VHH binders against o75319. Designs and how they scored, part 310

Target 1, 181 residues: o75319
Amino acid sequence: GNHIPERWKDYLPVGQRMPGTRFIAFKVPLQKSFEKKLAPEECFSPLDLFNKIREQNEELGLIIDLTYTQRYYKPEDLPETVPYLKIFTVGHQVPDDETIFKFKHAVNGFLKENKDNDKLIGVHCTHGLNRTGYLICRYLIDVEGVRPDDAIELFNRCRGHCLERQNYIEDLQNGPIRKNW
Key: E = the ipSAE of ESMFold2; O = the ipSAE of OpenDDE; V2 = 0.75 times the mean of E and O plus 0.25 times the DockQ between their complexes.

## First folded at step 21 (VHH)

Design sa8 (framework vhh_h_nbbcii10_fgla; at its last fold request DockQ between E and O 0.66; V2 from the best seeds 0.00; counts 0 for: pae E 3.4 > 2, unsure alone 62.8 < 65)
Fold by OpenDDE, look of step 21:
Structure sa8 (fold): chain B 181 residues (1-181), chain A 125 residues (1-125)
Amino acid sequence: as target 1 above (181 residues)
Amino acid sequence: QVQLVESGGGLVQPGGSLRLSCAASGFSFSYDRTFSLGWFRQAPGQGLEAVAAIRGSGGSTYYADSVKGRFTISRDNSKNTLYLQMNSLRAEDTAVYYCAAKYPWLDSPSEYDYWGQGTLVTVSS
């Protein structure tokens, strides 16, 4: 259906690039069919996403979609020139090793193939906060060796909203490093 | 699991045309644009040769010099199928044609991670 996700309006559409990384987080863009349920200033479509990214003088090189549904927008709503990867990620629970692995390898693959540019990895779930923040921070911690608190702080600051799920935060701070293979 | 199944091979006369299909399963062309797909061929007594490739994003294509201008690689996301349109076929195009998929982020010793079983194309008068 075309019902607006709960609390979707409460979150900034697009965060800021995370300094020192190629990551940018945003909430899920909604296809045109959702616009009739939104005020004009609340609308955030795939097109709006790209406009907002451009306003930051950035360019998306990859979009990782962590939502567990396909109803928000279709891959066809995105320019064909932009790589898109759907990783179905269940909400509210810490992502499993397979999900983490898939995310890490997607990121690593992108970085290997995009050494000659500065395009960004756009990551989103529904709100672009909890699942998105966890996986980005998990990558920074496990792969880049960033301190958990630093990773979390960086993400929160750049997203403009703080991770909300305590289980995610605790896992990032005290949980084991996940396998990279 | 990822599976690739080729079809469309057969006997054709020189100068004729043939279209190969590769039905992919285990991943979606629409929901995974990070892949690359390719056609390879192996002629009798010869090694494996890259024929054509296409990226999942952007539609960039590659063609071997030997088939450039005659072959066209394409994909249909709605059907999750890769195609190879072969025109102006020559005797030297006779080979088993393989479909392959590449995932750059996977640590694989091979360039392409998944392969079909192949389909035979015979060009003969």
Scores: ipSAE 0.627, ipTM 0.847, lowest interface PAE 0.5, mean pLDDT 93
Fold by ESMFold2, fold request of step 22:
Structure sa8 (fold): chain B 181 residues (1-181), chain A 125 residues (1-125)
Amino acid sequence: as target 1 above (181 residues)
Amino acid sequence: QVQLVESGGGLVQPGGSLRLSCAASGFSFSYDRTFSLGWFRQAPGQGLEAVAAIRGSGGSTYYADSVKGRFTISRDNSKNTLYLQMNSLRAEDTAVYYCAAKYPWLDSPSEYDYWGQGTLVTVSS
């Protein structure tokens, strides 16, 4: 794969840990083959991801990849010691109930298995914003009982960018609580 | 639907070797590394015994004391297959061997959710 994703350069690579949660969001890292079309300061590889997480004094215990493609990096580009889960999530529409369930299932399992450590769940889509923000907020609302506006504000502040898609925002604010769990 | 299918069982003499395979379908070892896989066995007239286990990430393994140093669990992600290499076999290793998965491992830390139908290993002279 040789095409830089549309508007990818416009987004901060990695957000901040969301206080009171185990989440951190980031944009998709790009494998070395993409770097010919990037200035050095624009590069954000799988290795750069782990370095930036370490700089925040954090450690990833799971990566959830929400992209609907396999071209950006391969799981082999990640340390084998890091658990990884790909959830193929279509963009531009509110994720379906099966996708929401799979996300919640993975998060709940992580929390049980990692109750005695402080490792984070890293979540990304292409830009680390709309699909990522929707599913994180959906979890916080449905499972943790967080008010929709509070979940959205927390995500936006910690990601460093506001959720952009109005249909996602409207579903979070006004849509039904999903009893997937 | 997750499926596990064992193969490679048979009759072998004491001191011999055998390799069991477990073909997995319904999830990808390459794109989902949140699983744990294990081998269990049930000898005639006995209960179920955990033999060996391996994580999908990091390669951490567990072995029962009765098989340490003789058995090796491994996986091949490209073939979506789990293996159990059994060396220095003894009569007490005679059992039906089952492949099992805890998948996703994040949901149930103590319970294996998916089981194969088993493959018989008989160690006899």
Scores: ipSAE 0.325, ipTM 0.707, lowest interface PAE 3.4, mean pLDDT 89
ESMFold2, look of step 21: ipSAE 0.291; ipTM 0.669
ESMFold2 (binder alone), look of step 21: mean pLDDT 79; pTM 0.811
ESMFold2, fold request of step 22: ipSAE 0.184, 0.148; ipTM 0.601, 0.579
ESMFold2 (binder alone), fold request of step 22: mean pLDDT 79, 79, 79; pTM 0.812, 0.805, 0.811
OpenDDE, fold request of step 22: ipSAE 0.615, 0.594, 0.605; ipTM 0.837, 0.828, 0.831

Design sa9 (framework vhh_h_nbbcii10_fgla; at its last look DockQ between E and O 0.64; V2 from the best seeds 0.00; counts 0 for: pae E 7.3 > 2, unsure alone 64.4 < 65)
Fold by OpenDDE, look of step 21:
Structure sa9 (fold): chain B 181 residues (1-181), chain A 125 residues (1-125)
Amino acid sequence: as target 1 above (181 residues)
Amino acid sequence: QVQLVESGGGLVQPGGSLRLSCAASGFSFSYDRTFSLGWFRQAPGQGLEAVAAIYGSGGSTYYADSVKGRFTISRDNSKNTLYLQMNSLRAEDTAVYYCAAKYPWLDSPSEYDYWGQGTLVTVSS
């Protein structure tokens, strides 16, 4: 259906690039069919996403969609020139090793193939916060060796909202490093 | 499991046209737009050669010099199918044509991770 996700309006549409990384987080853009349920200023479509990214003088090189549904927008709503990867990620639960692995490898693959540019990896779930924040931080911690608290702080600051799920935070801070292969 | 199945091969006269199809399963063209898809061919007594490829989400294509201007590679995401439109076919185009896919996010010792079984194209008068 076309019901607006709960609390979707409460979150900033797009965060800021995370300094020192190629990551940018945003909430899920909604296809045109959702607009009738939104005030004009609340609308955030795939087109709006790209406009907002451009306003930051950035460019998306990859979109990783972590939502567990396909109802928000279709890959066809995105320019064909922008790679799109769907990683179905269950909400509220710490992502499993397979999900983490898929995310890491996607990021690593992108970085290997995009050494000659500064395009960003756009990551989103529904709110672009918890699942998104966890996986980005997990990558920074496991792959880049960033301290958990530093990764979390960086993400929160750049997203404009703080990770909310205690299980995610706890796992990032005290959980084991996940295998990178 | 990922599978690629070629079809559309057959006998055609020089100057004729043929369209090959590669039906992909095990992954979605729509929801994974990071992979590259390509066509290869192996003529009798010759090695495997690249014919055409689409890299990534689209827009970047490759054609071998020998087929440039005659062949067109395309994909239909809704059908999860890769195509090779072959026009102005020549005798030297006779070969087994293979569909292949590469996942850039996966470490692979080969250029392409998945291969079809091939379809035979014979161009003869």
Scores: ipSAE 0.303, ipTM 0.683, lowest interface PAE 1.1, mean pLDDT 92
Fold by ESMFold2, look of step 21:
Structure sa9 (fold): chain B 181 residues (1-181), chain A 125 residues (1-125)
Amino acid sequence: as target 1 above (181 residues)
Amino acid sequence: QVQLVESGGGLVQPGGSLRLSCAASGFSFSYDRTFSLGWFRQAPGQGLEAVAAIYGSGGSTYYADSVKGRFTISRDNSKNTLYLQMNSLRAEDTAVYYCAAKYPWLDSPSEYDYWGQGTLVTVSS
């Protein structure tokens, strides 16, 4: 079905670029079939995503889709020139090592290929918050050596919403550094 | 466990047609548009030649000069399958044809990271 995801309307569509990184986070864009259930100001389509990124004077060079469903939009709704990667990520639990590895691998590959530009990695789950924030922070902690609380604060501030799931926060703060990439 | 499996090779007369298929598993054409996909061939006693490719993010195509206008690369994302339509076949098209995929950010010594087993195409009277 085309039901609006629970509480999706409560979240800002797109965050801000996280300073010192190539990341920007957003909630899942919804294809046209969902718009009948939305007020005009609530709409956030794949095209709206790119317009909002352009309004920030930024450009996406990769979209990493963390949703565990295929119903919200099709990759064909994105510009043909933008790489897209879906990493099926189960909600409500800390992502497993395979998921973390896939995310780190994609980010590292992007940074190598895009060292001569300033394009961003867009990351989203359903709300662009918990799974998205966890994986971005896990990357910053494990690969860039950022302190856990600093990574979380940076994500929260730039997304415009705080990470909500305590098991994710606890794992970032107290869990081991993952050496998988 | 990325796997590529070719099929559709065989014996054909000059001027004939064949359609090669490459079934992919371990990644999704619909949900991973970061891979480039290609067909390569190796004739007896010859080196490996790139025949055609579809590049990942732009969907742009490449064709070797020797096959332009005769071969068409395509893919069906719903079937996770890459195709090579080969028309107006000539004796010099005789080769083992390989399907390949390239992961552009993987630091690999080869230009393509994943390869099929190959399928033999023989063009003769």
Scores: ipSAE 0.016, ipTM 0.490, lowest interface PAE 7.3, mean pLDDT 87
ESMFold2 (binder alone), look of step 21: mean pLDDT 80; pTM 0.810

